VH-VL binders against Active breakpoint cluster region-related protein (ABR). Designs and how they scored, part 8

Target 1, 199 residues: Active breakpoint cluster region-related protein (ABR), of Bos taurus (Bovine) (a6qns3r647to845)
Amino acid sequence: VKISVVTKRERSKVPYIVRQCVEEVEKRGIEEVGIYRISGVATDIQALKAVFDANNKDILLMLSDMDINAIAGTLKLYFRELPEPLLTDRLYPAFMEGIALSDPAAKENCMMHLLRSLPDPNLITFLFLLEHLKRVAEKEPVNKMSLHNLATVFGPTLLRPSEVESKAHLTSAADIWSHDVMAQVQVLLYYLQHPPISF

## First folded at step 21 (VH-VL)

Design g4 (from e5 with light chain T94I)
Fold by OpenDDE, look of step 21:
Formats: structure tokens, sequence, C-alpha cells
Structure g4 (fold): chain C 199 residues (1-199), chain A 122 residues (1-122), chain B 107 residues (1-107)
């Protein structure tokens, strides 16, 4: 289900699964070494995801006892399983072009324009996540997660080509695909390193 | 200075309509979710409605749903509340309020308008 | 909807007194709670957000604590300008809901 549909159904600005996972990570996981990099138990992640999908009242109880890496994994899984990536597949080519601009001013203008081009629920969720990841990175001395590490983890998850484009890339040279992955990481890193400008 | 200045309101008969306005200054208006909150005379606060950055998403309290419409004009840095089919119980001071963070990290109201009195009476 | 219950509804205190106001939620709201101060004829003023974070410009004598269903606002040493009505507000879910308010008046 698209994020715009989820937020409308939940009457939330940011999906509950995103808010609750982020809250738990900040409460007891923000200083965990390798948070978001270390994989949680797959069965725990799937169980937690299923509870959120069912809008079960026991979500809070389950979260309180769940391994923090499973919670972190659930957040990643949610974004990965979105039918449309958070930054939208429509804007994927434009993001790739924007991040490749050599002129700093042109890049800034382009990247800010693209940010403003996101649907409101996507935009606020993205900004929400950025704020969280910045807070995680502030604890780098302890958790060993830099902005670059976090961008590596989330970049390809939040910014993905359409299925058609993805298949096209798979048939292309390995170096081209690798380049795209690097660009995805750089896009997220850009927004992590630059404060949100007025939009 | 960051501020919200309200206008509109007044006395109206039951079933009537009013339009409230809220003018923003001192900040990037389009970067914030905006809200309306009301307070009946001598009573507590009641959330009325919110609107997203560009107005594509809105929500309402059940008490006003179908009767009130929140909107915004970012080019004019203005927030609006169209109130139709007004009832006696809608009598209150209405406040426009800005949410604390552009990111929605904290859904608190840090900037408020001065309030506008709406009286619905026969 | 989530109901917010404040106690007491009113409290009389003197300058320098420690004042504690409580807010209970009908269900767990984690830390999604704000506190406001309102003086007569004025709009509410944000004091505390996210249960315990002090809003910029607010005196340090104000503090918030709690999580889940039980929250407190504390004024460590009441000042003359602190006589007002205080409200809690949850933002765990829409609709946002406020407590009934607590009036702090002079003894």
Amino acid sequence: as target 1 above (199 residues)
Amino acid sequence: EVQLVQSGGGLVKPGGSLRLSCAASGFTFSSYYMNWVRQAPGKGLEWVSYISYRGSYTDYADSVKGRFTISRDNAKNSLYLQMNSLRAEDTAVYYCARELTPSGYYEAFDIWGQGTMVTVSS
Amino acid sequence: DIQMTQSPSSVSASIGDRVTITCRASQSISSYLNWYQQKPGKAPKLLIYAASSLQSGVPSRFSGSGSGTYFTLTISSLQAEDFAVYFCQQYYSIPYTFGGGTKVDIK
C-alpha cells in the first residue's frame, strides 16, 4: 500500500510503523553499535511487520519486548516493501540527474526543487526520517553509524527505479548498476548533510 | 518576527457561514503544517483541523467534519477556515497555530494567532 | 478518541511554591504529549513538547516528565507571572485532544 494511502487510512501524518519504530530506536537503540546496519532476526521482523499491518492493539507491548535490531529491521523492511518508494519512482531519473550536477548552486536548486516535488505525505515522512537519521549519526562515536553509513543502508531503499527501469538496469553492464546504487546513496547523503531549506 | 495575525469572525445566526483568515509572517509558511484550535467561553481547548504543506491533505474533528473547510494560499502566506452550517456549540475563540517543526517530528503548536471570536446566536 | 484527564482542576499556591500538575491519558500515548500555558485573553503558549523537552525561551523552572499514560508538569518555584491555566495535549493520534486544564491561582 502506498504511503499516501496508509497515512490517510491511519489519519496520521507519518505512518505509525515509522513513528513507533523510530521512537523505540531513539529510546533504547540510538547508541547500539551498528544500529540499522546489523540485521535483526527475520522471523521477528516479519512478526512485527504483520502486527503493524493488522493494526493490532498489542503493537506497543510487542515493541517493548522486541530486539532493537528487529525493530530497526522492520523500519527498513517497511520502506523496502512500499509499492512506490518513498522518494517515488517518477522522480528517480531526476534525482539521478540532480545528484550528478557539478555546479553546487545548480545542484542545490535541483535537489530542493525535487524535494518540493514530493507528495506531502512522502515529504513529511522523508523529513521525519532524515531528522531521525541525523540524530542517530550524532551518536556515531558510540554506535559507529556515520551519515554515510546510514545513507548506504537507506539510500537504495528510499530511492528506487520503477520495476521496468530496474529490469532495464539489470540487463545493462554491472558498472552502470553499481553507479546507480552509488548515486542513490549520494542522494540520501546529500539531504542528510544539508539542512532542510524552505520549500 | 514570527507571527500569525487573524481576521474575520463575528456574530452569525445558526445555519450561517463565516470565513476566518490567518496571515503568517517571519517564516517560510509553506514549510509548516497549520492547524485551527478553538476554545468555547470558559472552556478548554479543542482541536479543529490541520492542513499539510501545500494543502493536499487535511483532517477534521468529528464535530466539524462536513461543515468546516481548512485551506491555505502559500503565495499569500495565508490560512483559512470556511465555516458553514454554524451551530450554537461552534461559539468559541478560534486560533490558528503552527506546528513546531517542518519535519513533523513534534506535533506541538509553537506559534499562535491572537484568536478570533465567533458567536453563533439566534 | 484519547481522553486526557488533568488534576487538579485548580490549585492555589504562593510565590516560591513547588506546583505539580498531572495529566492522564485513557491509553498509552508514549511520549507524545505537550504542555501549554494560557493567560486570560491570550493564546496558549507552548511550554513543553515530547513530554519533557523544554520549549525555547521557557524558564528552566518548568519541567515535564512521564510516559505512557501518566505525565506531570512541574514548576519548581512559582513566580508571579506563572499564575495561569495549564493544558496538556496528546499528539499520539488524530484527533488531537487536550486536558481540561488546571488553573493555578494565588493563595
Scores: ipSAE 0.914, ipTM 0.953, lowest interface PAE 0.5, mean pLDDT 95
Fold by ESMFold2, fold request of step 23:
Structure g4 (fold): chain C 199 residues (1-199), chain A 122 residues (1-122), chain B 107 residues (1-107)
Amino acid sequence: as target 1 above (199 residues)
Amino acid sequence: EVQLVQSGGGLVKPGGSLRLSCAASGFTFSSYYMNWVRQAPGKGLEWVSYISYRGSYTDYADSVKGRFTISRDNAKNSLYLQMNSLRAEDTAVYYCARELTPSGYYEAFDIWGQGTMVTVSS
Amino acid sequence: DIQMTQSPSSVSASIGDRVTITCRASQSISSYLNWYQQKPGKAPKLLIYAASSLQSGVPSRFSGSGSGTYFTLTISSLQAEDFAVYFCQQYYSIPYTFGGGTKVDIK
């Protein structure tokens, strides 16, 4: 279901699955080597997602017992399985065009405008995630996760072409698809390096 | 200087209406979720409502749902609370409040207006 | 709705005393708890967010602790300006709810 539907149903600003997984990573995963890069056990990830969907009051206890890479994997799975990516299908072409701008002032103006174009639940959830990923990167000497590593993990996860654009890419050369992945990484890296102060 | 300056308030009969205003300055108003919180005389605090960055999403305490409407005008840096079908139980000091972080990372109220008194009596 | 219970409801203490205020939640709220100070006729002022994080500009004599269902606010050395009512507030889920308050009177 769309993020706006989830937050309305939960009466939340950021989906609880996002907030609670981030909190657990902040508590005991910030120094985990390869956090977000290492995959957790798939059955644990699916089980945790099901518990969040059921809104079980024991979710905090389950989180405390679970392997931290499974918790990180649950967060990644949530974003990957959204029917519309966090940064939306609608804005995908604009993000791709914006990150390709050569003039730094034009790029900054475009990239901030794109944030203002997101639906409010998408925007606050994205800003929430950005703040978390910056904190993870601050511990890079221990966890080995740079801003670039985190952008590599989350860029393609948060920013994907629509099904129409995806099918068009499948009829084109593989190098165009590889270029899109690199651009997706660069979009997220841009926001990690240029945190939005005003939008 | 970050501040919220409130206006409005007053004495209203039961069933009446009143609109509260809250003017923001010293920060980028459009980057914050905003809230109303009220306090009945001699009583504790009760959260009333919040509004998202552009006002597309709102939520309300059950006690006011259907009677109160939160809104904002980002061009005027202003937050509003339209209160309809007022009851004696709505008598309180009403505060507007800013959330601590634009990102929702911490949902504390770090900047408050000075408060406006609303009295509902026959 | 999550019920927040504060104790004591009132305390009288001398300048220099250590004062501890407690707040209990009706269910686990992890660390999603804030503390506010309110002086007569004034708006609340944020002291502590996320259970233990000190808000900027708040004196270091204030500290917060706790997780789950039990939380404390401690004033390590009470000052004359600390005469106020103190409220906890959970932000684990909407509706946000506040404790009933603790009045701190200076002897």
Scores: ipSAE 0.846, ipTM 0.930, lowest interface PAE 0.7, mean pLDDT 91
Fold by ESMFold2, look of step 22:
Structure g4 (fold): chain C 199 residues (1-199), chain A 122 residues (1-122), chain B 107 residues (1-107)
Amino acid sequence: as target 1 above (199 residues)
Amino acid sequence: EVQLVQSGGGLVKPGGSLRLSCAASGFTFSSYYMNWVRQAPGKGLEWVSYISYRGSYTDYADSVKGRFTISRDNAKNSLYLQMNSLRAEDTAVYYCARELTPSGYYEAFDIWGQGTMVTVSS
Amino acid sequence: DIQMTQSPSSVSASIGDRVTITCRASQSISSYLNWYQQKPGKAPKLLIYAASSLQSGVPSRFSGSGSGTYFTLTISSLQAEDFAVYFCQQYYSIPYTFGGGTKVDIK
């Protein structure tokens, strides 16, 4: 279900699953070695997802008892399973072109314009996640998660080609993976290194 | 330096209309969700409405839904509240307020306008 | 809607006293709670966000604590300028709701 539908249904600005998983990581996971990189137990992730899908009031108790890597895994799964990536199908080609620009001023103007082109629920959710990931990276000496590590985890999760664009490629899956994935990582890394302050 | 300056209040009869304005300066207005909050004389605070970055998403307290319309003009750094079908219980000081974080990380109101009085009486 | 209940409704205290204000939510709101100060004739001023985070420029004598349904604002050493009404506000869900306020009078 699209971000805009979820936030309208919930009367939220950022989906509750995103906000609440992030809050728990901030409380208990900010110093966890390999947070977001280490896989959580699949059964725990499935249980959390089911509670969020059911809009169950038990979620706060379950979050407080859950292994933090399962909470991190649930957040990643949420973004992976969106029917449209957070950064949208429409803007995917523009993100890929923008990150390839060599002139720093042109790149910055382009990358900020692309953010402003996102629907408002997508934009605020992306900025919310960026702020969290930046805070995680501030604790790198303890948790061992650099900005690049986080971009590697979340880049391909948030930015991916549409099914139509994927089918139009004649190259092997390995070729698409290597070039597109590298660029997807670089897009997220760019925003982590150049946090949008004005847009 | 960062401020919200309000205007547009006054006295109206029940069923009347008013438009409140809130002019922003000292910050990038378009980067923030904006809110209206009201306070009846001698009473507590009541949230009224919010509006998203570009104005494409809004929400309202049930008490004003269908009668009030929040809007913004980012080119003029201005926030508005169109109030129609006013009732005596809408009598309050109305504040515009900025959310603390552009990212929605904390949904707190860190910058407030000075308030404008709206009085609805026969 | 989530109801926010503040206590006491008012308190009289001397300069230098410790003052504690309580806010209870009708359901768990995790740590999604803010505190505001409002002086007579003025707009509210943000003091504390996210239950315990001190807003920039707010004196360190103000502190917040709590999670779930029970929250406190503490003024560790009351000053003359702290005469005001204090409000809590939840942001767990729309509509955002405020407590009824606690008036702090300087004796």
Scores: ipSAE 0.825, ipTM 0.917, lowest interface PAE 0.8, mean pLDDT 90
Fold by ESMFold2, last read:
Structure g4 (fold): chain C 199 residues (1-199), chain A 122 residues (1-122), chain B 107 residues (1-107)
Amino acid sequence: as target 1 above (199 residues)
Amino acid sequence: EVQLVQSGGGLVKPGGSLRLSCAASGFTFSSYYMNWVRQAPGKGLEWVSYISYRGSYTDYADSVKGRFTISRDNAKNSLYLQMNSLRAEDTAVYYCARELTPSGYYEAFDIWGQGTMVTVSS
Amino acid sequence: DIQMTQSPSSVSASIGDRVTITCRASQSISSYLNWYQQKPGKAPKLLIYAASSLQSGVPSRFSGSGSGTYFTLTISSLQAEDFAVYFCQQYYSIPYTFGGGTKVDIK
């Protein structure tokens, strides 16, 4: 279900599944070696997602009992399964073009303007996630997760071409996806390295 | 010099209307969700409403839904509360407040306006 | 709505005393709790956010703890400027709700 629908239904600014998974990682996963890189058990991840989808009263207890890599996996799965990626289908070509700009000042202006173009629920959720990922990277000496590692995990997860855009570029899908994946990683890495101060 | 400067309070009869203003300076106003919080004389604090970055999303306390409208004008760095169908129980000092983090990571109120008194009385 | 119950409603204390204020939530709010100080005629001032994080510029004699339904604000050695009213506030869910306040007075 689309981010804006979830937050309206929940009366939340950031979807509870995002906020609660992040909180649990902050509490007991920040020093976990390979957090977000290591896969959790698939059945645990699906069970958590089902509990969040059902708005079950037991969610806080289940979170406290769950393996932290399953918590991290649930967060990743949530973003991967969104019907529209967090950074939207509409803005995907603009993000790809913006990150390719050579002039640093032009790139900065373009990348900040793109954030301002997101719907408010998408923007606050993205900024929320960025703040979390920066905190994870601050503990890299312990958890072994650099900004680049986190961008590799989350870049393609948050930024994807639409189904229509994918069809239009089938001439060399493997080449396009390879370039796109690198660019998707660089978009996320850019924002992790250049935290938005004003937008 | 981060500040919120309020105006627009006063005395009004029950059933009347009043519009509160809150002018922001010293920070990027458009980067923050903004809130209204009120405090009846001698009483505790009650959250009233919030508004998203561009105003596309709002929410209200049940006590004011349908009567109050929060709005913002980012070009003027200004936040507003339109209060209609006022009742005696709306009598309070009204504060505008900024959320601590633009990202919603912490939803605490770190910057407050000076407060505007609204009195609803015959 | 999540109700926040604060106790005591008031406390008389001397400079140098350790003061503890409690706040209870009607359901679990995890760590989504803030503490504010308010002096007469003034807007509230943020002291603690996320149950235990000290706001910048707030003296280290203030500390917060707790999770779930039970939270405390502690002033380790009361100073003259600490005589005020203190409020907790949950941000787990809309509507945000505040405790009824605790007045800290000179003994």
Scores: ipSAE 0.851, ipTM 0.932, lowest interface PAE 0.7, mean pLDDT 90

Design g4 (from e5 with light chain T94I)
Fold by ESMFold2, look of step 21:
Structure g4 (fold): chain C 199 residues (1-199), chain A 122 residues (1-122), chain B 107 residues (1-107)
Amino acid sequence: as target 1 above (199 residues)
Amino acid sequence: EVQLVQSGGGLVKPGGSLRLSCAASGFTFSSYYMNWVRQAPGKGLEWVSYISYRGSYTDYADSVKGRFTISRDNAKNSLYLQMNSLRAEDTAVYYCARELTPSGYYEAFDIWGQGTMVTVSS
Amino acid sequence: DIQMTQSPSSVSASIGDRVTITCRASQSISSYLNWYQQKPGKAPKLLIYAASSLQSGVPSRFSGSGSGTYFTLTISSLQAEDFAVYFCQQYYSIPYTFGGGTKVDIK
């Protein structure tokens, strides 16, 4: 289900699964070594996802009891299982072109314009996540997660080719696909290094 | 420097309409979700509505839903509240308010307009 | 809707006193709570966000604490300019809701 449908149904700005997982990581996971890189127990992740999908009244209690890497995994799974990536199918080619620009001023103008092109629920959710990931990276001496590490985890999760784009690459060379993954990482890294304050 | 300047209040009869305006300056208006909050004379605060960055998403308190419409014009740095089918219980000072973080990380109101009085009486 | 209950409704205190205001939520709101100060004829002013974070430009004599359903705002040494009404506000869920207010009278 699309983010815009979820946030309208919930009367939220950012999906509750995103906000609540982030809050728990802020509370007790910010100093966890390898947070977001280390996988949680798959059974725990699926159980938490099912509780969020059902809007069960026990959600806050379950969050407090669960391993923090399972909570981080639930957040990653949510974004990976969206029917459309957070940064959308429509804008995927434009993000790939924008990150490839060599002129810093042109790149900045293009990358900020792309944010303004996102649907509002996607944009606020992305900015919410960026602010969280930047806070995680500020604790790198303890948690060992740099901006680059976080971009590697979340880049391909948030920005991926559509089913149409994926089928177009079925006959392409493997290095074209690996170039796309590197660009996906670079898009997220760009926004982590250049936080969008005005857009 | 950062400010919200309101206008458009006044006295109106029950069933009437009124449009409130809120002009922003000193910040990038389009980067913020905006809110209306009201306060009846001598009473506490009640959230009324919010509007998303480009105005494509809105929500309302149940007490005003279907009667009030929030809107914005980012080219004019302006926020509006169209108030229709007004009732005596809508009498209040109306504030426009900016959210603290563009990202919605903290949903607090850090900048408020000066308030506009709306009086609904026969 | 989440109901926010403030106590006391009013408090009288002397300059230099420590003043504590309480806000209770009808359900857990985690740390999603803000505090505002409002002087007569003025708009509210944000003091504390996220239960305990001090807003820029707010004197350090103001502090917030709490999580779940019970929250406090503390003024460590009351000043003459602190005469005002104080409101809590939850942002755990829409509609955002405010406490009924606590009037702080000097003396």
Scores: ipSAE 0.821, ipTM 0.916, lowest interface PAE 0.9, mean pLDDT 90
Fold by OpenDDE, last read:
Parts: C-alpha cells; structure tokens; sequence
Structure g4 (fold): chain C 199 residues (1-199), chain A 122 residues (1-122), chain B 107 residues (1-107)
C-alpha cells in the first residue's frame, strides 16, 4: 500500500510503523553498534511487520520486548516493500540527474526543487526519517554509524527505479548498476549533509 | 519576527457562514503544517483541523467534519478556515497555530495567532 | 479518541513554591505530549514538547517528565508571571486532544 494511502487510513502524517520503530530505536537502540546495518532475525522482523499490518493493539507491548535490530529491520523492510519508493519512482530519473550535476549551485537548486516536488506525505515522512538518521549519526563515536553508512543502508531502499527501469538495468553492465547504487546512496547522503532550511 | 495575524470572525446566526484568515510572516510558510484550535468561553482547548505543506492533505475533528474547510494560499502566506452551517456550540475563540517542526518530528504548536472570536447566536 | 485527564483542576500557590501538574492519558501515548501556558485573553504558549523537551526561550524552572499514560509538569520555583492556566496535549493520534487545564492562582 502506498504511503499516501496508509497515512490517510491511519489519520497520521507519518506512518505509524515508521513513528513507532523510530521511537524504539531512539529509546534503546541509538547507541547500539551497527544499528540499521546489523540484520535482525528474519522471523522476528516478519512477525513485527505482520502485527503492524494487522493494526494489532498489542504493538506497543510487542515492541518493548523485541530485539532492537529486529525493530530496525522492520523499518527498513517497510520502506523496501512499499509499492512505490518513498522518493517516488516518478522522480527517480530526476534525482539521478540532479545528484550528478557538477555545479554546486545548480545541484542545490535541483535537489531542493525535487524535494519540494514530493507529495506531502512522502515529504514529511522523508524529513522525519532524515531527522532520525541525523540523530543516529550523532552517536557515531559509539554506534559506528556515520551519515555515509546510513546513506548506504537506506539510499537504495528509499530511491528506486520503476519495475520497467529496473528490468532495463538488469541488462546493463555491472559497472552501470554499481554506478546507480552509488548515486542512490549519494542522493540520501546529500540530504543528510544538507538539511533543507525551507521548501 | 515570526508571527501569525488573524482576521475575520464576528457574530452570525445559526446556519450561517464565516471565513477566518491567518496571515503568516517571518518564516517560510510552505514548510510548515498548520492547524486551527478553538476555545469556547471559559472552556478548554479543542483541536479543529490541520493542513499539510501544500494543502493536499487535511483532517478535521468529528465535531466540524463536513461543515468546516481548512485551506491555504502559500503565495499569500495565508491560512483559512471556511465555516459553514454554524451552530451555537461553534461559539469560541479560534486560533491558527504552526507546528513546531517542518519534519513532523514534534507535533507541537509553537506559534499562535492572537485569536478571533466567533459567536453563533440567534 | 484519547482522553486526557489533567489534575488538579486548580491549585493555589505562593511565589517560590514548587508546583506539580499531572496529565493522564486513556491509553499509552509514549512521549507524544506537550504542555502549554495560557494567560487570560492570550493565546497558549508552548512550554514543553515531547514530554520533557524545554521549548526555546522558556525558563528552566519549567520541566516535564513521564511516558506512557502518566505525565507531569513541574515549576520548581513559582514566579509572579507563572500564574496562569496550563494545558497538556497529546499528539499520538488524530484527533489531537487536550487536558481540561489547571489554573495556578495566588494563595
């Protein structure tokens, strides 16, 4: 289900699953070494995701006892399983082009414009996540997660091509694929390093 | 200076309509979710409605749903509340309020308008 | 909807007193709670957000604590300008709901 549909259904600005996972990570996981990089137990992640999907009232109780890496994994899984990536497949080509601009001023203008081009529910959720990831990175001395590390983890998940484009890339050289992944990481890193002041 | 300045309101008969306005200055208006909150005379605060950055998403309290419409004009740095089919229980001071964070990380109201009185009476 | 029960409804205190106001939620709201101060004829003023974060410009004598269903606002040493009505507000879910308010007046 698209994020815009989820937020309408939940009457929320940011999806409940995103808010709750972020809250738990900040409560007890933000200083964990390799948070978001270390994989949780798959069965735990799936179980937690299923509870969120079912709108179970026992979500909070389950979260309190769940391994923090499973919670972190659930957050990543949510974004990965979105039918449309958070930054939208529509804007994917534009993001890839924008991040490749050599002129800093042109890049800034382009990236800011693209940010403003996101639907409101996507935009606020993205900004919400950025704020969280920045907080995680502030604990880098302890958790060893830099902005770059976090961008590597989330970049390809938040910014993805359409299925048609994805299939086209499968026929491309390995070097081209690698370049695309790198660009996806760089897009997220850009926004982590250049927080929008206005939009 | 960051501020919200309200206008509109007044006395109206039951079933009537009013439109409230809220003018923003001192900040990037389009970067913030905006809200309306009301307070009946001598009573507590009641959330009325919110609107997203560009107005594509709105929500309302059940008490006003179907009768009130929140909107915004970012080019004019203005927030509006169209109130139709007004009832006596809608009598209150209405406040426009800005949410604290553009990111939605904290949904607190840090900037408020001065309030405008709406009186619904026969 | 989430009901917010605020207590006491009123408290009389003297300058220098420690004042504590409580807010209870009908269900867990984690730390998604704000506190406001309102003076007569004025709009509310944000004091605390996210249960315990002090809003910029607010004196340090104000503090918030709590999580889940129980929250407190504390004024460590009441000042003359602190006589007002205080409200808690949850933002765990829509609709946002406020407590009934607590009037702090002069003893």
Amino acid sequence: as target 1 above (199 residues)
Amino acid sequence: EVQLVQSGGGLVKPGGSLRLSCAASGFTFSSYYMNWVRQAPGKGLEWVSYISYRGSYTDYADSVKGRFTISRDNAKNSLYLQMNSLRAEDTAVYYCARELTPSGYYEAFDIWGQGTMVTVSS
Amino acid sequence: DIQMTQSPSSVSASIGDRVTITCRASQSISSYLNWYQQKPGKAPKLLIYAASSLQSGVPSRFSGSGSGTYFTLTISSLQAEDFAVYFCQQYYSIPYTFGGGTKVDIK
Scores: ipSAE 0.931, ipTM 0.964, lowest interface PAE 0.4, mean pLDDT 95
Fold by OpenDDE, fold request of step 23:
Structure g4 (fold): chain C 199 residues (1-199), chain A 122 residues (1-122), chain B 107 residues (1-107)
Amino acid sequence: as target 1 above (199 residues)
Amino acid sequence: EVQLVQSGGGLVKPGGSLRLSCAASGFTFSSYYMNWVRQAPGKGLEWVSYISYRGSYTDYADSVKGRFTISRDNAKNSLYLQMNSLRAEDTAVYYCARELTPSGYYEAFDIWGQGTMVTVSS
Amino acid sequence: DIQMTQSPSSVSASIGDRVTITCRASQSISSYLNWYQQKPGKAPKLLIYAASSLQSGVPSRFSGSGSGTYFTLTISSLQAEDFAVYFCQQYYSIPYTFGGGTKVDIK
């Protein structure tokens, strides 16, 4: 289900699963070495995701006892499983072009415009996530997660081509795929390094 | 200076309608979620409604749902509250308020309008 | 909806006094709590956000603490300008809800 549908249904500005996972990470996982990079147990992640999907009353109980990497993995999984990426597949080509601009002013204008082009629920969720990731990166001396590391983890998850385009890329040269991944990382890194204040 | 300036309000009969306005200045209006909060005379604060950046998403307190409509015009840096089917219980000072963070990370109200009195009476 | 209960409803204090106001939530709201000050005929003013973060421009004599269901606002040394009504507000879930308020009066 699209994020806009989820937030409307939940009467939330940011999806509940995102908010709860972020809260738990900040509560007890923000200083964990390799947070968001270290993979949680797949079965735990799936179980937690299922509980969120079912809107089970036991969510808070599960979260309190769950391994922090499983919680972090659940957050990543959520974004990966979105039918439409958080930054939308519609805007994917534009983000790729924008991040490739050589002129800093042009890049800034383009990237800010694209940010403003996101639907409101996507935008606020993205900004929310950015704020969280920045906080995680502030603990880099302890958790060893830089902005770049976090961008590497989340970039390809948040910004993806449509299924049609994805299939097309699978048939393309390995170099093209690698370039796309790098661009995806750079897009997220850009926003992590350039806080959007006005949009 | 960052500020919100309100207008509208006044005396209206039960069942009547009223439209409140809130003009923003000193900040990028479209970057913030906006809210209405009201306060009955001698009473506490009650959240009324919020609206997203471009107005595509809104929510309301149950007490006003179906009767009130929050809207915004970003080109005019203005927030509105259309109040229909007003009741005596709607009598209050109404405040427009800005949320602290564009990111929604902190949903606190850091900037408030001066308030507008709405009196619903026969 | 989450109910917020403030205590006391009113308190009389003198300048220089330490004043503590409490806010209880009907369920856990983590640290998603704000404190406001309101003077007669004026709009509320944000004092504390996220339970313990001091809003810019607010004197350091104001502090907030707590998490889960129990929160406190403390004025370490009451000043003349601090006589007002104080409100807590949760933003854990919509609808946002406020406490009933605490009036701080001069003794």
Scores: ipSAE 0.932, ipTM 0.965, lowest interface PAE 0.4, mean pLDDT 95
Fold by OpenDDE, fold request of step 23:
Structure g4 (fold): chain C 199 residues (1-199), chain A 122 residues (1-122), chain B 107 residues (1-107)
Amino acid sequence: as target 1 above (199 residues)
Amino acid sequence: EVQLVQSGGGLVKPGGSLRLSCAASGFTFSSYYMNWVRQAPGKGLEWVSYISYRGSYTDYADSVKGRFTISRDNAKNSLYLQMNSLRAEDTAVYYCARELTPSGYYEAFDIWGQGTMVTVSS
Amino acid sequence: DIQMTQSPSSVSASIGDRVTITCRASQSISSYLNWYQQKPGKAPKLLIYAASSLQSGVPSRFSGSGSGTYFTLTISSLQAEDFAVYFCQQYYSIPYTFGGGTKVDIK
């Protein structure tokens, strides 16, 4: 289900699953070494995700007793399973082009324009996540997660081509795929390093 | 420098309509979710409505749903509240308010308009 | 909807006094609570957000604490300009809801 549909259904600005996972990470996981890099137990992640999907009242109980890496994994899984990536598949080519611009001013203008081109629920969710990831990175001395590390973890998840386009990439050279992944990481890193305080 | 200036309001009969306006200055208006909050005379605060960056998403308190419409014109840095089918219980000072963070991380209201009195009376 | 209950509804205090206002939520709201100050004829002013974060420009004598269902606003040493009405507000879920307010009067 698209972000816009989820938030409307939940009567929320940011998806409940995103807010709850972020809250738990910040509460007891933000200083965890390798947070968001270390994989949680798959069965735990799936179980937690299923409870969120079912809008079960036991969510809070599960969260309180769940491994923090499983919670972090659930957040990542949520974004991966979105039928449309958070930054939208429509804007994917434009993001790839924008991040490749050599002129800093042109890049800034382009990237800010693209940010403003996101649907409102996508935009606020993205900004919400960015702020969280920045907070995580502030604890780098302890958790060993830099902005670059976090961008590597989330970049390809948040920004990805459409399923059709993705299939096309599977037929491309490995080097091309690698370059695309690098660009995806760079896009997220850009926004992490350039706080969009106004748009 | 950052401020919200309100206009509109006044006296209206039950069943009537009013339109409130809120002009923003000193900040990038389109970067913020905006809200309306009202306060009946001598009473507490009641959230009325919010609107997203470009106005594509809105929500309302049950007490005003179907009667009030929140909207915005970012080109004019303006927020609006169209109030239809007004009732006596809608009598209140209405405030426009900006949310603290563009990211929605903190949904607090840090900037308020000066308020506009709406009186619904026969 | 989440109900917010403030106590006391009013309190009389002297300049220099420590004043504590309580806000209780009908269900857990984590730390999603704000505090506002309102003076007669004026719009509310944000004091504290996220239960304990002091808003920029607000004097350090104001502090917030609590999580879950129980929250407090504390004025460590009441000043003349602090006589006002104070409101808590939850933003855990929509609709946002406010407490009934606490009037701080001069003793």
Scores: ipSAE 0.931, ipTM 0.964, lowest interface PAE 0.4, mean pLDDT 95

